# Designs tried in a protein design chat: VH-VL binders against Myosin phosphatase Rho-interacting protein (MPRIP). Part 3

Target 1, 108 residues: Myosin phosphatase Rho-interacting protein (MPRIP), of Homo sapiens (Human) (q6wcq1r43to150)
Amino acid sequence: KPIYGGWLLLAPDGTDFDNPVHRSRKWQRRFFILYEHGLLRYALDEMPTTLPQGTINMNQCTDVVDGEGRTGQKFSLCILTPEKEHFIRAETKEIVSGWLEMLMVYPR

## First folded at step 1 (VH-VL)

Design d4 (framework fv_dalutrafusp)
Fold by ESMFold2-Fast, scan of step 1:
Structure d4 (fold): chain C 108 residues (1-108), chain A 122 residues (1-122), chain B 107 residues (1-107)
Amino acid sequence: as target 1 above (108 residues)
Amino acid sequence: EVQLVQSGAEVKKPGESLKISCKASGYSFTSYWINWVRQMPGKGLEWMGRIDPSDSYTNYAGKFKDQVTISADKSISTAYLQWSSLKASDTAMYYCARGYKRLYTSGAFDIWGQGTLVTVSS
Amino acid sequence: DIQMTQSPSSLSASVGDRVTITCRASQSISSYLNWYQQKPGKAPKLLIYAASSLQSGVPSRFSGSGSGTDFTFTISSLQPEDIATYYCQQYYSYPWTFGQGTKVEIK
């Protein structure tokens, strides 16, 4: 059952923020949905019929930290999992704060 | 005060161009979608499309995709609806309305502009 | 496109009456349905979102129910200020579409 959702910018897969060329890559606009069972899914739009592009298993999340120092972008978060780092960015402080509040219950 | 204020009524001839505006105040303009809705005289409501002012990403209803352009200028919190060449069939009341960027509420328009009446006649 | 059909197209009722309007979608839209009120010469006003959620500041006499294809909007006790045209709207799939409207008048 979905419990939270909204538009965010997602850093392209494989982005290395220590590489100047990678730092200039265009972030991808995606609609994110957090489900009651802990899956965070993202898709091209908010339509319930739209196929998800990817999934982050928050039940495997080890930490959710401020991303500005790593990405150079305001209102960005880093979601750490054993498999990889995920970088998301919001348009406002209020949006990123809401997401941080929802996601911070998962880290182990 | 959260509000959307639209530009005034327009009287135009077929073939003329037109750009009408929707100015937002009292909230974070980039945090909500702006939708455009048409109402032809004596008829119901038609969703035309929407724009995300944060990056100018747009979605259009298919029948309006090649007829109008939706744009926004976030520096002045204003959204626009534009025709390159008006037709008599464009005569209608045009509303702008904000939509949430949240699950289950993106299609719910909680704040509306007062409307802009566009009359196209020869 | 998803077609939204309202019934009735118009009705007349007395103050204090229970008024019911229905809306049918041509395919399942889950609970992605809103209800709006439009008074003559004014912009529409959101009353109900997500089929059954009352918009903040809207009187409790207004309610919505349903899921899938069949939806109901109810005014439990009609007031004079409720004279308006009421529209349902689906936001399940693009393009978002409205019903044709139901005109509510006082007898």
Scores: ipSAE 0.013, ipTM 0.710, lowest interface PAE 8.1, mean pLDDT 90

Design d5 (framework fv_dalutrafusp)
Fold by ESMFold2-Fast, scan of step 1:
Structure d5 (fold): chain C 108 residues (1-108), chain A 120 residues (1-120), chain B 107 residues (1-107)
Amino acid sequence: as target 1 above (108 residues)
Amino acid sequence: EVQLVQSGAEVKKPGESLKISCKASGYSFTDYWINWVRQMPGKGLEWMGRIDPSDSRTNYAGKFKDQVTISADKSISTAYLQWSSLKASDTAMYYCARTPYYSGRWFDPWGQGTLVTVSS
Amino acid sequence: DIQMTQSPSSLSASVGDRVTITCRASQSISRYLNWYQQKPGKAPKLLIYDASNLETGVPSRFSGSGSGTDFTFTISSLQPEDIATYYCQQYDSLPLTFGQGTKVEIK
């Protein structure tokens, strides 16, 4: 069951923020849905039936931290998992605050 | 090659204003954050804040938010740190240092430092 | 703000000794930690980035390890030129914060 959702910008997979070539990579606008079972999925649009572009298992999340220091982008968050880091950003402070509140229940 | 060159030492009295500079060369100035770091005599390093020279967007450490102003002039590849009214407690070495524009990963290079002495 | 605590605050060791400095974060910072060397009268110099990566041109006797809250910096065989103060620095979140420094001297 979905418990939260909205449009966010996602850094492309494999983005190295210290690599000048990677800095030019466009953040991708994706619709994110957080499910009750802890799966965070993202897709090209808001329809639940649309094939997801990817998923983040929040049950494996070790931390959710402010991403501005890492990415240089306002309203960005870093979702840390043992497998990799995920960078998302919102267009407003209110949106990023809402997501931070929803995602911070998972880190262990 | 890539360098940050800071203005010379300053000796000031409490209440005076001051603006020190950090001139960048050897790279695209608007593509990197410029940070300011304070080191009081015999003490460690304190991050004060940073500026994005492309749009003059700033971030400050809370302790310094109301104490200093960070600015930049991209036409001459120079960043600035400014006080409206100096205090004796502002006596310190001030460093500027570059971090990648889209991340704050590491400080490299560093300027040589500007020593500011404030005494009556 | 994330507090970075280094230990020891100072140490004296002999040339050739293994020196270890620790850095502890008040909350998890994953691997987002750098180590700097500051020699007397000079600006700091980056030695280690992302907890364990050696900066180009830095001698291999310097190394770093750790993740989460606990990090270590090691000089495998102390040399006279290594007399300096060493600082850890986190870049997990703003404000960026440094440890208080560890002064390394030769006895």
Scores: ipSAE 0.000, ipTM 0.561, lowest interface PAE 15.7, mean pLDDT 86

Design d6 (framework fv_dalutrafusp)
Fold by ESMFold2-Fast, scan of step 1:
Structure d6 (fold): chain C 108 residues (1-108), chain A 122 residues (1-122), chain B 107 residues (1-107)
Amino acid sequence: as target 1 above (108 residues)
Amino acid sequence: EVQLVQSGAEVKKPGESLKISCKASGYSFTSYYINWVRQMPGKGLEWMGRIDPSDSYTNYAGKFKDQVTISADKSISTAYLQWSSLKASDTAMYYCARDLGYEFWSGYFDYWGQGTLVTVSS
Amino acid sequence: DIQMTQSPSSLSASVGDRVTITCRASQDIRNYLNWYQQKPGKAPKLLIYDASNLETGVPSRFSGSGSGTDFTFTISSLQPEDIATYYCQQYDNYPRTFGQGTKVEIK
């Protein structure tokens, strides 16, 4: 069951923020849905039937931190999992604050 | 050479519709946002809104959200600002301006169009 | 909306003078502030971005400083071609907002 949702910007797949060329890549607008069992899915639109483009398992999340220093982009968050760092960004301060509140319950 | 070229001056009556354009050249149109800025005669600058030409996503300033429509046609690298019904208070110079959108948080307008003067009078 | 207030609204100075304009935000905007120059009858031109970075091709006599709520724009040695109205603009949040402008004239 979905418990939170909204449009966010996702760093392009394979982005390495330590590589200057990658830092200029345009972020992708995706609709994110957080489910009560801790799966965070993103898709091309907000239709319930649209298949996800990707999934982040928040049950494996070790931390959710401010991403601005790493990405150079304001209102960005880094979701840390053992396998990968995920970078998302909001259009406004209010949106990123709401997501931080919802996602911060998961880190262990 | 990066250029934003706007359509020519318009003289309209209250209640008429209008659509003005901003044609981009010299760069990848879908890689940058296009902003619209109003300047009423003798007044300062007001941000109206912006569009991402890659997916037509828009952000509006609240006071302009119900007054204008921003759109873009990426096949001809052109952004638009449209009114369904003009008012005398819409008399102003309208500028389009691009922001980077991809390298840093998009917020500074590095290239501007020359402006389109819209005069609305009876 | 974030309110941007410039001071002074207008000033007159002599060629070679140091000109200082200030901009105050109604809330903390970090360093997300730009400065634009608008000459009579022309579109605005970006001079300074992110509070203190000089845009490519802009003369070094222009500079910016500040963070949070208080920002300063300086012309170290005013030239005749610098006659213009100068605007600060925040992009910390939507909507983007401009200061009311500071008109710079030569005595």
Scores: ipSAE 0.007, ipTM 0.671, lowest interface PAE 8.6, mean pLDDT 88

Design d7 (framework fv_dalutrafusp)
Fold by ESMFold2-Fast, scan of step 1:
Structure d7 (fold): chain C 108 residues (1-108), chain A 120 residues (1-120), chain B 107 residues (1-107)
Amino acid sequence: as target 1 above (108 residues)
Amino acid sequence: EVQLVQSGAEVKKPGESLKISCKASGYSFTSYWINWVRQMPGKGLEWMGRIYPGDSDTNYAGKFKDQVTISADKSISTAYLQWSSLKASDTAMYYCTRHVYSRKYYFDYWGQGTLVTVSS
Amino acid sequence: DIQMTQSPSSLSASVGDRVTITCRASQSISTYLNWYQQKPGKAPKLLIYAASSLQSGVPSRFSGSGSGTDFTFTISSLQPEDIATYYCQQSYSYPYTFGQGTKVEIK
């Protein structure tokens, strides 16, 4: 069952923030839902029946860290998995802090 | 080899302007935050602020936001800390340091420091 | 702003002694805590990051632990080259803040 949710911005797939040109790429607005089983799902709107655009398996997550130093964007987080890094960004410090607390449960 | 090299010691009078530098080498300068840290004689460390050279975004500690300006020049991989009007209370060692993205943020490489002495 | 309180302010110990320094944050910072060593006239050096991760090249006698608000830094067997001031620092949110430092001296 869902345990947390909200609107966040997601960095485009393949974004390399060590490349200055990639820092200007437009972030994608998505509704994120975290489920008890550790799946983080994102979709185009907040309706539970809307088809998801993707998922991040938090059970595979190795770390969740502040993303501002990597992305140059305020209120961003990096979700590290063995496969790739996922970058998300919130509107406010309060929102990103809430997400950090919820997501930090998974990396052990 | 990652290296941060700071400008030499400065002796100034109150009211004078000053700009000190921190030149980075051995890594992608535009991909890491540069932080400035103050240490007054015989005192501890104080974070002043930081800049992301890739877009010149800055963050300051509240007590420093109206006292100093942090800037960077990407073409020469150099960050700067400047005062428009120095005070005797600005006498301190100033360090630049890189903020590393990894599993947690931390300051992994430090410049050697720039001693600034302000006296009449 | 997050306040970092460090104790003790100074200590004297013998070579081979176990040395413990503590650090307390005014609010939860998870594991976003770093420890630095500063020798007289030198820039600080990172020893421990993420509360308990040893920086590459740092001797294994240094260790850290803790999460939330209470953190501990330990030198398992003090060596002469460990004479320095040690600082904790939170990197949970800016402005980043340091503890006041602990001066470690050898008898």
Scores: ipSAE 0.006, ipTM 0.578, lowest interface PAE 13.9, mean pLDDT 86

Design d8 (framework fv_dalutrafusp)
Fold by ESMFold2-Fast, scan of step 1:
Structure d8 (fold): chain C 108 residues (1-108), chain A 122 residues (1-122), chain B 107 residues (1-107)
Amino acid sequence: as target 1 above (108 residues)
Amino acid sequence: EVQLVQSGAEVKKPGESLKISCKASGYRFTSYWINWVRQMPGKGLEWMGRIDPSDSYINYAGKFKDQVTISADKSISTAYLQWSSLKASDTAMYYCARSTFYYDSRGYMDVWGQGTLVTVSS
Amino acid sequence: DIQMTQSPSSLSASVGDRVTITCRASQDISNYLNWYQQKPGKAPKLLIYGASNLETGVPSRFSGSGSGTDFTFTISSLQPEDIATYYCQQYKNLPLTFGQGTKVEIK
């Protein structure tokens, strides 16, 4: 059952923020839904029946940190998992703060 | 105060080049799109395109892609609209307006410049 | 491109009248529609965003409604300072597109 949701920008897969060309890549707008079982899914729109484009398993999350230093973008977060780093960005400080609160219950 | 201030009116001849400006103040310039909107005399509003000043990523409306160049200089918080060769049909009021990064393909234009009148006549 | 059609092109009403303007999108735009006011010789001003949300500082007599393809903008009690041209604008798809405008005059 969904517990949180909203539109966020997702850094393109394989983005290396130490590469100046990659820093200029356009982030992808996706609708994110966090479920009670700890899966964070993102899709092209907010319809419950829309197939997810990807899933981040928050139960495997090791940390959720501020992403601004790495990405150069305001209101960005880095979600660390053993598989890879995921970078998301919000439109406002209030939105990113809300997501940080919801996601910070998962890190081990 | 949050504002966009545009350069003054221009009177030009067909074939001349022109670059008009839109200077932002009172907010973080790199956190909003800058849109350019054309209004021909006595006509409605037409969206020309927008630029993300943080990386100079530009979206053009198809009909304007080959007519104008949009650019920005984030070091002086200024966006630009330029023509290499003006035509009489470019006679119009040109507005710049900021819009939110709201979901990259969404947003509303909440702050507008005062407009730059461009008159192209022989 | 999504075409936005406004009706009427112009109207005349008396102070205190309820004024209604409609806007139709050529395809479903959900609620991704804004309304702007442009007074003669001035830049446009955002009044309503997301079909029904009143921008801060805008008088409560202005309202918007609708979703999908059919939208309505209402001035509940027309005031002299409301003489202007009003535009709807969709932001679901690029390019952003405006309606042709509705000129509101006092009779």
Scores: ipSAE 0.000, ipTM 0.569, lowest interface PAE 13.4, mean pLDDT 87

Design d9 (framework fv_dalutrafusp)
Fold by ESMFold2-Fast, scan of step 1:
Structure d9 (fold): chain C 108 residues (1-108), chain A 120 residues (1-120), chain B 107 residues (1-107)
Amino acid sequence: as target 1 above (108 residues)
Amino acid sequence: EVQLVQSGAEVKKPGESLKISCKASGYSFTSYWINWVRQMPGKGLEWMGRIDPSDSYTNYAGKFKDQVTISADKSISTAYLQWSSLKASDTAMYYCVRGEYPYIWGFDYWGQGTLVTVSS
Amino acid sequence: DIQMTQSPSSLSASVGDRVTITCRASQSISNYLNWYQQKPGKAPKLLIYAASSLQSGVPSRFSGSGSGTDFTFTISSLQPEDIATYYCQQSYNTPYTFGQGTKVEIK
């Protein structure tokens, strides 16, 4: 069921990266789990019983692109969906590369 | 009154470990990044990295990632910079600096600095 | 990493003179540029943020301008207490990077 998981940073909701004040906001550290049915959920911790804070439906994803230019943060990705853009970032190049590989299966 | 107070000067030998501190007061410690900046004698400023004290999440400049550890203890509003094994090239002034919040842009409050001298 | 280059590396001027320092980024950083003053033996002090905004409590003789890659810092009338090294810094992307500094001396 779950096929990938790890700690990532999530940009705060409502972040406008063209606004310099918003760009300085601290990203939220969340545990992300990708399920084989295409749901990417994030929660406050790794516990299986912890309620998710949110879910991104990768089956609706139109693209997954490098986020560094938009966010100003290294190792960040932009997940594009019809409803909104989601920005996540990793602590290392290796972590973000692993996530990119897993998430790139979905865009159409 | 916002204040960052750093630990005193250190004189060490190569290979020794060291942990210096930065105690914050006068504001919500977990609401701001704490940054560490190095200044080698007679040289300019180098950003080393930062920590979010609310969850101890860290970012490092590439050249410092494997040289130092940044940590924080939010229960006593104190941030730390630590070396497992000092080198003579670590001789420098080290500053802790309060980072950005939604209403401020740059590094607005600086500690007084901790001079670290590493020599045989 | 974004490289920041300042010009000049040092200058000497008289009290009352207009002093100008420039800073160039290796790529566009919009207005994410800050200016700091460091007096001998002291920690740096934030003077200008967001390229042109004066930090609270800083004298109005200090100003900044520019956007993108080219930035200017000006002291309209140099005072004795302004002897210091001045640094620009980009806050557009980590790692944050500083210019090499400009040493301002009074004749």
Scores: ipSAE 0.000, ipTM 0.582, lowest interface PAE 14.2, mean pLDDT 87

Design i1 (framework fv_inotuzumab)
Fold by ESMFold2-Fast, scan of step 1:
Parts: C-alpha cells; sequence; structure tokens
Structure i1 (fold): chain C 108 residues (1-108), chain A 119 residues (1-119), chain B 112 residues (1-112)
C-alpha cells in the first residue's frame, strides 16, 4: 500500500513564516509515508506500527510548490490544501526532487 | 505598503563592473525572492536571475553566468546585483522585482536603474 | 530555453476598442503542480512594469476588470474589453514555468 517514504523535516504546527520570530523555530524530523490512496502520514520513526503524528490528505491538495521563497529554507516544499499550508524540507536537492515528483500527481 | 527602491543611474566604461541595489520595505524581506530584469534600448524585457534573501541562494540565466553576482543583506533589507566585464550591449534599465514563489510571477517592481556603458 | 512569441508586435486602436493580444510558447507551460505560470505586464516609458494578470487568468489587485486573460498549454490571450487612454502602452507576457524565465518580445498598443 505504501508507495513512497523517507525522512523529512516538518515545520511546527502554527508556524507563520510572515512572522520573523516563527522563522527561527526548529523544524521537526519525521518519517513520511505516501500511500496509494493518497494519504501522506508522518510519524516519529519508519516502523509501520508506529502511531502517526499527523496526516495530510493529498486527495484534497490544490498545489505543491517550491517552499524556499516562503520559508527561507533550501529544499523545502509547500503543500497547499483548502484548510492550510504544510511545509516540509529535505536534506538534499535529490530528496526534495523525488518528493516533488511523487506529490505533484495529486493537485487538482 | 510594499516598496522596492533602487540606486541611481550609473555610467561605466567597457570592462568595468557595476553594482545596483534594491532596498525592500513593507513586507518580510526574507519571505520573498528578488529577481532582476533588464531592458536595453529598443529591446524587450530580459530575465537575468534571482536570489532568495534568506539563504542567499541564486539562479542566473546562462548568458550572464560568470558575469553576474547577486547578494542580499538582511540587516538593511537590500539586494544587490553586480555585473562585471561590461560591454556596450549591457546598456539598459535594470529592474528588481518580487516573486513569492520561485516558479511564479513578479508582483512589485523597483523603479529601475539606468546603466550606460560607453567609451 | 522556452521561446515566447507575441502577436501582433504592434497595433493601432482607439479609445473604446476591444484589443486582443496573443502569446504562444514553444513548450507547454503547465507546471508539474498543475498550475500554468503565464503572466501579463503593462509597461510605459519611464515607469516600471506593472503586473496585470498572473497564472493565465487571475487579475492582480487594483487591476481594472476590463483586463482579462485566458488560454491553456501553449496558447494564451490578453483582452482589453474597452481601451482607455491610460492603456496605450507596451504589453509583455512572461512564462515562469520553465527555467530560465522568458518574456515575449512585447506588443505596442498605439493611438489610432
Amino acid sequence: as target 1 above (108 residues)
Amino acid sequence: EVQLVQSGAEVKKPGASVKVSCKASGYTFTSYYIHWVRQAPGQGLEWIGGINPSGGSTTYRRKFQGRVTMTADTSTSTVYMELSSLRSEDTAVYYCARDYRYTGYFDYWGQGTLVTVSS
Amino acid sequence: DVQVTQSPSSLSASVGDRVTITCRSSQSLVHSSGNTYLSWYLHKPGKAPQLLIYKVSNRFSGVPDRFSGSGSGTDFTLTISSLQPEDFATYYCMQGTHWPYTFGQGTKVEIK
């Protein structure tokens, strides 16, 4: 059922990148798993049995865009949903490119 | 009110370098990319490159690679574009412009800086 | 580089006329995100360019509703429904989907 996975950094909940104080907040390292049904889940480790910390429903995603201009962080992406913006960041260009490729199939 | 204010006109000889500034105000400086666009006399608009002020990462159009350098000073909310090895064909009005997202569009522009390269 | 071509290069029009400018790209401008990054700008001598339309059809804040954009893929159109005196200017389209960003050559809208 899982089709892609890996370690990414997630901006803390409630982070407002227009607020200079929030831009210094520590990003949280989470293991992300994308499932065939379009749910993107993140958890504290890579074990399938580990309780997810959260879920992003990619079936509701309206856009996936480069996040660097918004976050100030290299290799970051913004996942846009009707409810909110989700910001993730990779350690390398290769990792973020792989995730962009996998996530871009969902926006409608 | 979002404003981008550029430095004044420059006159340079061929072979010299020029450094143009773009001072931002009215928004969070590090949240937006700044790009540079020029227009030579009688020509259209030409994209040169852009910079992320937060990280200092840059992207340049290939024809300017090796001659252009973009930098950002977060303490003064100012972006700089330096163009070296100037030739008469570099005579143009140079604009800075703001881009929220890298693959986007330019919402606010500086007033322009005329750079004249002549012997 | 992606080539962007505008048509016509210039046109003469009167106040109240409907004006149509076309922009064509050598490659599809549909980004992998599903967005199409084609924008239109108005430029007057001695002034900075101004954003009119972004992402094909969205009017930028403060832009009069006589300006509209349409199109998809490689073919795009800017329409001015009723030309006003302040609209005599040069218009540029720009693609931001592919690196490097490229502009059309411009369309000059002249009096009469």
Scores: ipSAE 0.000, ipTM 0.560, lowest interface PAE 14.4, mean pLDDT 85

Design i2 (framework fv_inotuzumab)
Fold by ESMFold2-Fast, scan of step 1:
Structure i2 (fold): chain C 108 residues (1-108), chain A 120 residues (1-120), chain B 112 residues (1-112)
Amino acid sequence: as target 1 above (108 residues)
Amino acid sequence: EVQLVQSGAEVKKPGASVKVSCKASGYTFTSYWIHWVRQAPGQGLEWIGGINPGSGYTTYRRKFQGRVTMTADTSTSTVYMELSSLRSEDTAVYYCARGLEYWSYAMDYWGQGTLVTVSS
Amino acid sequence: DVQVTQSPSSLSASVGDRVTITCRSSQSLLHSYGYTYLSWYLHKPGKAPQLLIYLGSNRASGVPDRFSGSGSGTDFTLTISSLQPEDFATYYCMQALQTPYTFGQGTKVEIK
């Protein structure tokens, strides 16, 4: 059952923000949906039947931190999991604040 | 209680535009899609399009593309549907309806309907 | 576009009758998460439509248990186990598998 959702910008897979060339990569606009089971999925559009491009398991999340210092992009968040850092960015402060509130429930 | 309250009946001439409002209350406005559905006299229900008020994302049935615009005002919890270049076949009762839960796979609450009459 | 077709277009019934209305989609409505993206609505003249069934078989809040939805894939049925006076109405199925959302043409349930 989905509990939250919205459009966010996702850093391209393999982006190394310590590499100046990678910092110029175009972020991808994806629709994110958070499910009550803790899965965060992203897809090309808002339709529930659209095949997801990827999934972040928030039950494995160790922290959700501000990403602006790392990415150079305002309204960025870093979702930390044991396997990978996930970088998302909102278009406004209000959007990123809402997502932070929803996602901060998971880190332990 | 969830309520969707629509603006009153409109009479328009062919070629004019109409803007119908749908004011939501009793729930978190940005968490649910609002769809627009019409019924012309003697016809069945026809889905026009929908909007996610939280994201601003809109999707329209192709036959209305270029003539319909859906917008949301989060400060007043109101969705608008504007239909331009009106034709006599646009005469219908227009309904707004809330999508069931976030994913909008059904429509659980409906506005009372707005009759739009297009005549010369 | 995904098309949905209802049968019959109208039927006559008496209070207490078991009524079945069918809906057929041009492609399977079973999709992500095992959900069936089909809903049923009741519509009366001068009133807004009312949701009866969502995701194929789930009754909406406040809907009497005489209403049930069944089916999967492309063939769906709305059943009213014992028709009541307030049930004389037009019934519509709708697919929400993909946009544009499409309604069946409607089934009018009339007094015999």
Scores: ipSAE 0.006, ipTM 0.617, lowest interface PAE 10.1, mean pLDDT 87

Design i3 (framework fv_inotuzumab)
Fold by ESMFold2-Fast, scan of step 1:
Structure i3 (fold): chain C 108 residues (1-108), chain A 121 residues (1-121), chain B 112 residues (1-112)
Amino acid sequence: as target 1 above (108 residues)
Amino acid sequence: EVQLVQSGAEVKKPGASVKVSCKASGYTFTGYYIHWVRQAPGQGLEWIGGINPNSGGTTYRRKFQGRVTMTADTSTSTVYMELSSLRSEDTAVYYCARVKYYTFGSGFDYWGQGTLVTVSS
Amino acid sequence: DVQVTQSPSSLSASVGDRVTITCRSSQSLVYSSGNTYLSWYLHKPGKAPQLLIYEVSNRFSGVPDRFSGSGSGTDFTLTISSLQPEDFATYYCLQATQFPYTFGQGTKVEIK
């Protein structure tokens, strides 16, 4: 059952923000849905029938930290998992604050 | 007993980098965040950022972004804060302090003794 | 950023006085968990800051009971019921509900 959702920008997979060339890559607009079982899914649109483009398992999340320092983009978050860092960005401070609140319950 | 012991005072030229260490003892290193706070002469306390030694995750205050790097070495229970491209306004006493992971944001309960960094030409 | 403002910026007091310092935030400090991450620190020149009060009203281990914290939402108070010689210092509040963490500007408690 979904517990939270909204449009966010996702950094392209493989983006290395320590590489200046990668910092110019266009972020991808995706619809994110957080489910009560801890999976965070993202897809091309908000339609229930649209297949997800990917998932982040929040039950494996070790931290959720401010991403602005790494990305250079306002209202961005870094979701840390053992596999990799995931960078997401909101259009406003209010949206990123809401997502931080929902996601911060998961880190060990 | 819980202790955070910092490296000694540094004198640097503008444009240089400084790396301050904070060695933890008396507790489980990976159970606590370490944050860095500074105080410039005649000014108040200013939060710089923090690190989770368990994950390596960091968060920095925006004005230090691109200049500050925090790292942790679990084998020595030591956190480092490196500040590059130093300016005269970076002259300050730099403190490390710990926050208990399970009480996120509850307070900085133990602090290092402070490291004076002087930036002058 | 959450702005944190202390009042007063400085005050003069005598040993035995009751001292109150207020801290106001530009937005609510209640976290999603229901906890309020506001803490108070005592700072003296040449020494590290010391935690006095965490999560609004909880005294840290070893802190004398003359120190108390209260408040909710955006308005918080630190009270020293009977000022002692070792209490002449600068006091800071800190909000840790939102990044970046922000300190108040400090309140200097000076000998009258």
Scores: ipSAE 0.000, ipTM 0.549, lowest interface PAE 16.9, mean pLDDT 86

